# Designs tried in a protein design chat: VH-VL binders against q9vpl3. Part 51

Target 1, 224 residues: q9vpl3
Amino acid sequence: RGKINIQRPKAPHYERARVVAVTQPKYPELPKAKSCFKTRAERTQQQQENPYNEIIAREVRNWLDHSRLVAFFHLSSITADDIFRVRVQLHKQNLHLKSYGSKIIEQAVKNTRYEAIVPLFHSNHCIVFSPDPEKTAALLRIVRRVPQMVLLGGIVEETMLSRNQLVAYAQMPGLHAVQAQLVQTLSQAPGHLIQQLQAHQNSFVQVLDVHAKNQMNEETPKST
Short names: E, the ipSAE of ESMFold2; O, the ipSAE of OpenDDE; V2, 0.75 times the mean of E and O plus 0.25 times the DockQ between their complexes.

## First folded at step 1 (VH-VL)

Design f23 (framework fv_anetumab; at its last look DockQ between E and O 0.34; V2 from the best seeds 0.00; counts 0 for: pae E 18.3 > 2)
Fold by ESMFold2, look of step 4:
Structure f23 (fold): chain C 224 residues (1-224), chain A 122 residues (1-122), chain B 111 residues (1-111)
Amino acid sequence: as target 1 above (224 residues)
Amino acid sequence: QVELVQSGAEVKKPGESLKISCKGSGYSFTDYWIGWVRQAPGKGLEWMGIIDPSDSYTRYSPSFQGQVTISADKSISTAYLQWSSLKASDTAMYYCARHLTYYDSSGAFDIWGQGTLVTVSS
Amino acid sequence: DIALTQPASVSGSPGQSITISCTGTSSDVGGYNYVSWYQQHPGKAPKLMIYEVSNRPSGVSNRFSGSKSGNTASLTISGLQAEDEADYYCSSYDSSSTPYVFGGGTKLTVL
């Protein structure tokens, strides 16, 4: 009892679907009414803590702590097959595509300098992690062919960068020595960075502002 | 290939200390948690605890809290299970297992070590 | 000792379909979709067969399937083969204790 699955080019299936959809009436589904009132037991069950969130939050903390490159994307509607293909291409470059719920991100960054990134995860999103900041160019080459993934910015060596700064970082020669210079320059100009981000995303400005304050405070005092 | 290789069988007397090991290879050791599972002779599986090797965060089953110590040395990709004073009832097979968190998000243990038989008798 | 209830044994003939049950409570199997199944041959380490109730990891035959209804999870093996003879354990998150609890195990005999 096998199934024979014959693959066909998308263009024929797409064109057939378009023709059928145009000639058929649109049948609006009746909305399923949501109850305004729930029982006490239902409310208690819905509020129950999910302890796998804490385990997953620990893994997110590990990714953040051990990734020298983190890139944030807005994710438009995309098929599961297409996002899977992108994930495979990224994985070949040691770039790890992930999505997490905002609750998990809140737990992961609680009481850290990254707490302000949480608003980025209230909508469709994805994150790319890598231990290799030198892979930023490879990341951008792969993603530029995926219009559903819109780069918002990133974190390189614990410094938050706007989209334009991340693109500029990817193009610099001799990245090791330039990375140190770039981090120092961004730490000293937080107002300029915030002004640039107002043209992109308000939530991302909050993340970078927190990071700039933390970088200024992270200057190690002389101990003993 | 991803694998966990455990230290060899141990024969001990009650009251002795013991540390057994679990070495991960073929993957980024600090990207995955390691769990420990006990199986007494002829019995089922018992979860003992888990560790995040990246920062040594550890969580124990209530039955094993204070009875064993779970640790890791990320520089050599190795997790450990330790007793300060063995009991005859500690005679069992001990497995380490990798927690599958990022690739499939399953919350399950996908790779298991071969097991370390610990025999405690007078 | 045992937190999830499994039958002690099940048996079936080659080619038959069999089901192994795993019954818990609303604090574990009934409340969460974090049920996994492990196969253990004598003298060998356990092997993950099913995770998140019904998902198969790569390399596991599609003859193995998982499901859940209420507080009971089920592992179904279709087309029984001699190599399926092993012990099978279910595992679940348990909100009343630490994150993992195992069933007592089920010995599958292929007649």
Scores: ipSAE 0.000, ipTM 0.406, lowest interface PAE 18.3, mean pLDDT 74
Fold by ESMFold2-Fast, scan of step 1:
Structure f23 (fold): chain C 224 residues (1-224), chain A 122 residues (1-122), chain B 111 residues (1-111)
Amino acid sequence: as target 1 above (224 residues)
Amino acid sequence: QVELVQSGAEVKKPGESLKISCKGSGYSFTDYWIGWVRQAPGKGLEWMGIIDPSDSYTRYSPSFQGQVTISADKSISTAYLQWSSLKASDTAMYYCARHLTYYDSSGAFDIWGQGTLVTVSS
Amino acid sequence: DIALTQPASVSGSPGQSITISCTGTSSDVGGYNYVSWYQQHPGKAPKLMIYEVSNRPSGVSNRFSGSKSGNTASLTISGLQAEDEADYYCSSYDSSSTPYVFGGGTKLTVL
């Protein structure tokens, strides 16, 4: 820009230095080379984690560590008023509805037993936390009125459960010890759990894709 | 066995009140929504509304809002559909049905009552 | 009340396959995986055949299958049998004030 602008074009009385400086066109490669060879200070700064993201990731870890019930949901389009009403109803049962970005979730659960949940958060999502696992039944009764929230699965007493396992847990007797035994029994095959959770999410993503295509077609129905 | 049993057929005159019942057995009654469906003679199925028996929360289809009242008594595992004043156009078969799951509002109903025929004629 | 559109009638011969369509909008069939299909024989209560678009309850023949594309859900019955002759209704969740809606129903005749 500024250095490219020549204020006064002169006759061809170029300095010897300019003539000697005319070289092979290596300059098209310099931007790439420059990007590859950052200074140590720039590299150190780039390797530093975003402080804000780490603060929020720490909040997520705190929720995970202090919650004996964690439920994961796919969340479709919902009005602010509707989600607010759901949040109020959940709060009355000591159930806390939270939403976090996928990068923050990944940062929070890396090197933990819950790292496998990260793929669940690649689309719109929300999480419900509670210190009381006996509230699972109350949670599911509230959520059955909110079709925009699709249960994917959860964590109860540090054990990951599929949707069907979490539903079974909710229907068990109210004795905590009996419910804990069921959780351990149902969680015999952890490797298969992520496929089950992702299958429900993928099915809903398909519905959203169909919905979006239908809305596009309806907005311009006559124009092919 | 999981079952819904409805009250017997009713013959009424226009202007009379009526309350029909749907009793659930073989499952935890408060864990599942109950829906009411109307079928006029020779016509298709129409959703009337649903109730959550755990707290008596109800939702009505717009065409039945204010026309009927849905209620439940969880102590006897029974849901009710009632009219304050019947019309000849209320002549229909009425079904109750249990929602497939207690955690989802999908609207699939797997257990159906046998139906209650209501005839309103002068 | 105009809700979901189904053909009034469909016919087929024993052993053939038939498909019944159910067309709604993006606020019902197109918006959610909450489409169910019910079979009703004359004088009987409806029976759930398909839920959540394509799932079969226990006791329902694998000859019945469900699918959805855009705003249209479909019930397909393969290997038609005389006992399949009945009325078929689709139903979907509706995000408007109506919690659930039915289609108008389709009479299946086995020729």
Scores: ipSAE 0.193, ipTM 0.606, lowest interface PAE 4.5, mean pLDDT 78
Fold by OpenDDE, look of step 4:
Structure f23 (fold): chain C 224 residues (1-224), chain A 122 residues (1-122), chain B 111 residues (1-111)
Amino acid sequence: as target 1 above (224 residues)
Amino acid sequence: QVELVQSGAEVKKPGESLKISCKGSGYSFTDYWIGWVRQAPGKGLEWMGIIDPSDSYTRYSPSFQGQVTISADKSISTAYLQWSSLKASDTAMYYCARHLTYYDSSGAFDIWGQGTLVTVSS
Amino acid sequence: DIALTQPASVSGSPGQSITISCTGTSSDVGGYNYVSWYQQHPGKAPKLMIYEVSNRPSGVSNRFSGSKSGNTASLTISGLQAEDEADYYCSSYDSSSTPYVFGGGTKLTVL
């Protein structure tokens, strides 16, 4: 049974080709919507600025300013139901999933330290906010189960992180654990130094004692 | 439960100052703007102004600009409306309302206080 | 003060469908999809019934619906009930002067 070459399908028999050509639904060419000929400038002007964009932009700024963890995600073919499920899961962890328009984000971050995030918002996206940077691991755990959510990057403790950096951050031991480790390491250092210092002193004393003993032995006249 | 609770009814004389309050509960107070609406006896609703409690940004209706002051104290989740000098024409019911901005809609007030009746009579 | 225009009163019998209109201009109702409707019973605070022309908040009956054509927004109440007797106010964003404008209100009587 000859392998159907799916890369170069044999042209159907002439009669079949005619039938297929006639039965192909001619979808009316969507009227070239006058909108396609509108210059970018006209499109931008006609985008009636949501009168509430300022309000929403301020909201976004507020979230950014009060969050210690911010994560940016691309949404790929996610359903409303899926978003809802994820939202509930995140909420249980005090993670807040929000979605804003790209224009709103642009307005919100204009002339701020967050302006660098604008390029992340070219497609369907969502943002997760948290006051707790320790929730990064929890966030990633939840999102890993949602293939439609693609991590783009984030902000942790006012620092912009790439996707890889954010993942690495989540894998790091908590700040307290690191601090504890540091303290432990630092606490061991003085002990070693003291031992080394004492070792040198002890060796010096031993050498002196030996020298003193040798001198005493030389001064003891053989009482014949 | 999400609610706005306003201060009690006030009876004042012309020329007196007044400050009424609106306290939010059951939600993050700084996440939503608070609007004030006046309703004179037997009359319709009039938008007075709005405030962002997060930074106290305020917008007024032209009709109320300079006539009232809207403020907020986020530490106690409270918005205020105040007059420096009341007039008889200020007699009305005053409502505070939460502005709906999140996810689904803008330009609406979804939660309302119970209202504060202000009577100014000589 | 440029208020949105509503009929002063509308009446209907139980079970009927009634419509309340709200007419504005191109700077408010006609310009934006930010029309809201509020129900107010006597001595009570207004309640949001419709936002953004046709959306219902949680807890609002599906008997309430909103639409817009041109500079006129409409609130339709189907299956009219005695409890629907109230004043109804429309509101809209206004780009010309005040960010928010209310209609004059409509008294609905259930006969």
Scores: ipSAE 0.020, ipTM 0.555, lowest interface PAE 7.1, mean pLDDT 84
OpenDDE, second read of step 2: ipSAE 0.018; ipTM 0.560
ESMFold2 (binder alone), look of step 4: mean pLDDT 90; pTM 0.927

Design f24 (framework fv_anetumab)
Fold by OpenDDE, second read of step 2:
Structure f24 (fold): chain C 224 residues (1-224), chain A 121 residues (1-121), chain B 111 residues (1-111)
Amino acid sequence: as target 1 above (224 residues)
Amino acid sequence: QVELVQSGAEVKKPGESLKISCKGSGYSFTDYWIGWVRQAPGKGLEWMGIIDPSDSYTRYSPSFQGQVTISADKSISTAYLQWSSLKASDTAMYYCARVFGSYTDYYFDYWGQGTLVTVSS
Amino acid sequence: DIALTQPASVSGSPGQSITISCTGTSSDVGGYNYVSWYQQHPGKAPKLMIYEVSNRPSGVSNRFSGSKSGNTASLTISGLQAEDEADYYCSSYDSSSTPYVFGGGTKLTVL
């Protein structure tokens, strides 16, 4: 009498399996007891959107939208006095130093063109705003004197720049100077091209002339 | 050292005009805004308005809009507060102060000594 | 109309810690971190003590601290000294009616 392996019952015959499948009481799926326990994630999502955070977030958006220069900084251990001094110096250059919580920044830039800046705000940070992108050099000059402020990156003329790119931007000649150089370069290009094209044409013509002359000389019968 | 020096006390009659001054020194005058604050006798501080001396941009409190004129002469590092017609209710101490904030943050870090304006019949 | 509400007076003994409250709305204190505090001694011009809720300017004692919760900002003075006897004013950016507003002021008496 073969030991009925209770642990691995032989699959019932197809017909029996079908009957069992049909006769299995469809227990109404117990309403997934909405586990009264809001998952930590749901609780964290219900973080009571402090209505005040929304107001501040709007302010941040406003600054971002009206600024042509935005610079993001990490703040290391800095005293209030140092911040004050820096703020004063920046203000002299029409640079506005602001500090916001990371959550506020996230809220402010969510679903906006600025969303890419969120990863920059993992620690203590400050933002410098300016309506004048030409103040980038001034900003960097001031911040270089403040070791507690570490440049992370920025936005200039709606373009996100890395730290290195921002530094490079500050070193570039003014837009007008660059434009002037570009115009000069472009103005010289056609002249050079024309000269080169003409040179080739002239060379070709010369070669043809020489060939023609040689052919004429060969056709002149030596009147012996 | 940063200093704001205001003009001396004024005694006026109702209906008279008045212009008081605030001269800044020890800093670049055009790099900071100047604010005016009123304090009636025994009362609190009242924000009146601000001026950017660099371009004479001015912002007033609604309560003082049209009641006073704030101006500045950057050539002599001086800001002004003026009335066309004084009222008895204008009797107060008037302070000028340097502003190190800007668009949304007006912090007054240096203050003048104040100008007492007395308007009495 | 004074937009920011302060207690008219507070008192404390030397060495104690006292707190002055400044209550506004969502359009001023509650909406922004642009709260400042000023100290004014009798017959003197005001002095900036705190800016941006909790920052101290150079020269201001570390006994002065600022905080904010909701629509209420607070100035705390620890280790109260006789020289702290003065009027204290809070101020804030206001996005509604006035761009900037002061509180009504609080007279601090050191007993």
Scores: ipSAE 0.005, ipTM 0.512, lowest interface PAE 10.6, mean pLDDT 82
Fold by ESMFold2-Fast, scan of step 1:
Structure f24 (fold): chain C 224 residues (1-224), chain A 121 residues (1-121), chain B 111 residues (1-111)
Amino acid sequence: as target 1 above (224 residues)
Amino acid sequence: QVELVQSGAEVKKPGESLKISCKGSGYSFTDYWIGWVRQAPGKGLEWMGIIDPSDSYTRYSPSFQGQVTISADKSISTAYLQWSSLKASDTAMYYCARVFGSYTDYYFDYWGQGTLVTVSS
Amino acid sequence: DIALTQPASVSGSPGQSITISCTGTSSDVGGYNYVSWYQQHPGKAPKLMIYEVSNRPSGVSNRFSGSKSGNTASLTISGLQAEDEADYYCSSYDSSSTPYVFGGGTKLTVL
């Protein structure tokens, strides 16, 4: 409860302590603690990484701009063999599975119509791109066999859709005019839709984490 | 509607090669995996492996890796189980079954009638 | 390769309920909700009765139900009928040795 400071109706010291605690991660959990005096090697690495990140961010922007279907997934631990198998199956349907760091995604979508998706990428994630929105049904059929990939939502014809909306879209193959109308109807409240996608992601990640822990899939090392 | 039809019973001598078949019908053959299950006389079920007919990706049980070859021909909706050199211990009923599920969660929803393989001298 | 533990046989009378257990470890039954059950009549191919612990395929009687507690999955058959007399096999994902494993099987006799 927040009623700590009896002497004052407001509790600024308590609120300040909470903010400080939230913004001060434990050092053992974030070994990226850096010296304020950067070494030449650290400075060189930082400068080298900046151009690379921008190049990859441009690649992400190109995929977003030229894909009429974009699907976002939470990705739980999966072996190299299993993800490679998934990439092959998706590629056969002109579906391109890509994974990018959250900072790169942020750089790619900053000041664009896609900036609202950034919070979806704070954990392990992957994105599937396709120039063909008719492949949504094929995508869902393939990922049904991959419990480590959890659909969070996507973009179809430049319209943001939740998981349930993408499933509804996929269930109307051959009714493109009706599907386009459905997409427009579902996108009436962008702010509300983004909140639904974020809430769904958090709820789904929690359910998956509980399920994965109960199943111990992520706790089992996969030898290669 | 969905049906898996397996080839007829086989009687072979040790050292001979053999290829048995499993033909799927009533569904899109490449949308489902095919699994092979062995049942020795009077014994229980033993998983051998699975194949994705769309690209011939296979996954084997460790006890059958290198002992058998699983393949498929999607043009005729048929999966195969093959031995290069049979042993007497290969005597068993062999079932094919359609696989529905994921990489860690799959189950056999429709089964073939079985192929009895007898290997004796 | 390593079979899950099932009782070799169970018996019951018509109209009664019977439960068949399937015991594994945390690397298979206990670790995952990926348990399926198959029914096999003598001389016939197996038939899927339960998948993902408790789900029934279309065409399977609601007298068949599945559950799991810890490392043990259970198949319960209520209102036993003569036609239920068969061998029953459980199966599960196995993270420790083989990606898939069957139980040893249970012969159900309806007397």
Scores: ipSAE 0.006, ipTM 0.465, lowest interface PAE 9.7, mean pLDDT 77

Design f25 (framework fv_anetumab)
Fold by ESMFold2-Fast, scan of step 1:
Structure f25 (fold): chain C 224 residues (1-224), chain A 120 residues (1-120), chain B 111 residues (1-111)
Amino acid sequence: as target 1 above (224 residues)
Amino acid sequence: QVELVQSGAEVKKPGESLKISCKGSGYSFTDYWIGWVRQAPGKGLEWMGIIDPSDSYTRYSPSFQGQVTISADKSISTAYLQWSSLKASDTAMYYCARYIGDSSWYFDLWGQGTLVTVSS
Amino acid sequence: DIALTQPASVSGSPGQSITISCTGTSSDVGGYNYVSWYQQHPGKAPKLMIYEVSNRPSGVSNRFSGSKSGNTASLTISGLQAEDEADYYCSSYDSSSTPYVFGGGTKLTVL
């Protein structure tokens, strides 16, 4: 009977629901407060907060799954024309600028290795995806001309990198050289490797903390 | 531009009928619910009811059930709020608003309001 | 109609932060993540500021943020400006026969 709007899930017609109820086995019923019919909103919330959000969250997960380079940016006020020019320049380098709501990002990365990025998206943000990590240098060159985009960090070859680590990666001679350096690092004593990994994690956490503090400061200027 | 445009202010006597309108433009009218919200002078917002223009399904606040009729004509992207017999207590500002129902439950776009004055 | 509970008024100075509370029950604010906030200037239509507890529509300043704890939702406005002076209404889904309910409204004065 016409198109089903994904934003408006419909319950079965009353007669059909009644027939199903009659054919089900009888069990002790919960108190009336807990046995009432679920509304459309209640059913949607239990199964899926918003069907549209899950579809877009799936899109985000697909971008994360198929991208070997992901960069996170804080986005200050920028005109539609200016962001369009940036998007065109990025697209020429196989770099895809995307913007998603914070709830959708949280839903997409929940229970994944990337859950730690959620605090980055509680303010105005955008993400750049690419299947080619060698494009990190091209990305940073383009973004340097866009002061409204502030690099927060990223993911390269499934490894979370701080802003400084991502800049360093962009300056490396090539993927083979980076992997050779990683192999050399793995030859270190276990205690030293643990220190290096903890320093990396602490650096990423520090970037998130600095970002959160900067967001708070932008909302409450000291000069008043 | 995406907007809701409401009909002009009305001055009526008790017992008269009235029908006010809310026209949507710049979006697919049948993809969203339209709600009506009342605000008596110096008072807060009161939810009256909503309509899905795609099938004319309505839900009313218990306080307004039987007091008003909400309808829509999807061919001209217009929703209506109607009284069969006005009372002095119906004096208020009436807003229509686009309602995200069943999936999120909020009003994202509001009309400018229609002032209805009922006096003898 | 049973309205959600908001303070009648709150006040702050330019540059300060203010928080407006919205208290309901487990059948509305406490039971669902469907809390919204509206701003209304005198003589104007309401404007959506926050939806689904903490999300901001395009064009709404990041100075406005929303949160929820138990049966109480909160709207926080940081870096208060003169133009923030308005009435603020919370709203929630309600699982009863009245599927939508507004708060009583809070008048924000910027002194």
Scores: ipSAE 0.000, ipTM 0.383, lowest interface PAE 17.9, mean pLDDT 74
Fold by OpenDDE, second read of step 2:
Structure f25 (fold): chain C 224 residues (1-224), chain A 120 residues (1-120), chain B 111 residues (1-111)
Amino acid sequence: as target 1 above (224 residues)
Amino acid sequence: QVELVQSGAEVKKPGESLKISCKGSGYSFTDYWIGWVRQAPGKGLEWMGIIDPSDSYTRYSPSFQGQVTISADKSISTAYLQWSSLKASDTAMYYCARYIGDSSWYFDLWGQGTLVTVSS
Amino acid sequence: DIALTQPASVSGSPGQSITISCTGTSSDVGGYNYVSWYQQHPGKAPKLMIYEVSNRPSGVSNRFSGSKSGNTASLTISGLQAEDEADYYCSSYDSSSTPYVFGGGTKLTVL
């Protein structure tokens, strides 16, 4: 007698399944207890356009316009104390950590060159501003110690960079080093050219010499 | 000379508002945080809060949260501590101090203090 | 509440060495590497004497030294002088609730 698998009852015959489906008491879906907690969506909708939002939006725009380095971070379960600590560390490097609501950011960047950053702000986020793009490496060094801060991307010298691009940028030699390398490379170019020109000339002279020698040999009558 | 200079002594009545000041000189004001410390008569030092003058970011001690407001005007290198309504218990010496937050947490420069007396 | 505990008073004779202790609670362990000491004479503003447990700012006498063992930081004053009579406060960064906290203070009397 085959052990009736009580855990996986054989699907009832199609007709029985239909009858069961029709006869199943449709219990009124218990009104989803309106969680007394306004859904994030509902909280976001009731945020009355606080006249102060415009002021803050202006501030955000000002930071964006005057910063040569902007980095966007997602904040994952970070405490106020953690934020404070990071803020202090960043401040020492002339890096300014700010946190704004997504709506404020949206308002601030609407119809601006920064509009592309809006999708980055879906959750808790912070922005780090700096007038010095050379501080990118310092920024990343500090943030590496803060697992709650996740780099999303940034703006460096008016260029939007992905996370990977920003990391790569931080690893690049400074502008002066690159310039020095460029100058060095350029300074070597004439030397190579001269060498190549000289090589060709030398080859040509050699060929001519051989030709001249051959002609001289042909003109020497075999004095029998 | 690097220094913090505080406003003069204040004598107030309960319920009055007060704003005292701390002006920094001899250094870049926005490069350092400013903290406020209370010392009641015959009592110890109490940390009240700190402010980053560069962006006015502020942190308060839980004991002083909502009781006082710390602000700063970087244009004149001045930090402020203010009360909306003073209490007799607010009678104390108040010190501003420069806060070092770079890999270290301490006050290296202190103002001379502002005595606030609140009496009926 | 995060509290740094100091003895209320310590006394010593001129030329002696005295130690003031500052003990934090277990919850303060995360910030205890940032212990500082301040000296305050009557009617004067506090003065930083030690920072980061054992570092001495410029201008502070080498008679002042700081150390830490476990949850207790110590300020040692060697060769005690009359001018050392003051209140001494330890402080620490705290990552738990209050970013910064002072000890209760220790009155040092030079006998």
Scores: ipSAE 0.023, ipTM 0.590, lowest interface PAE 3.5, mean pLDDT 84

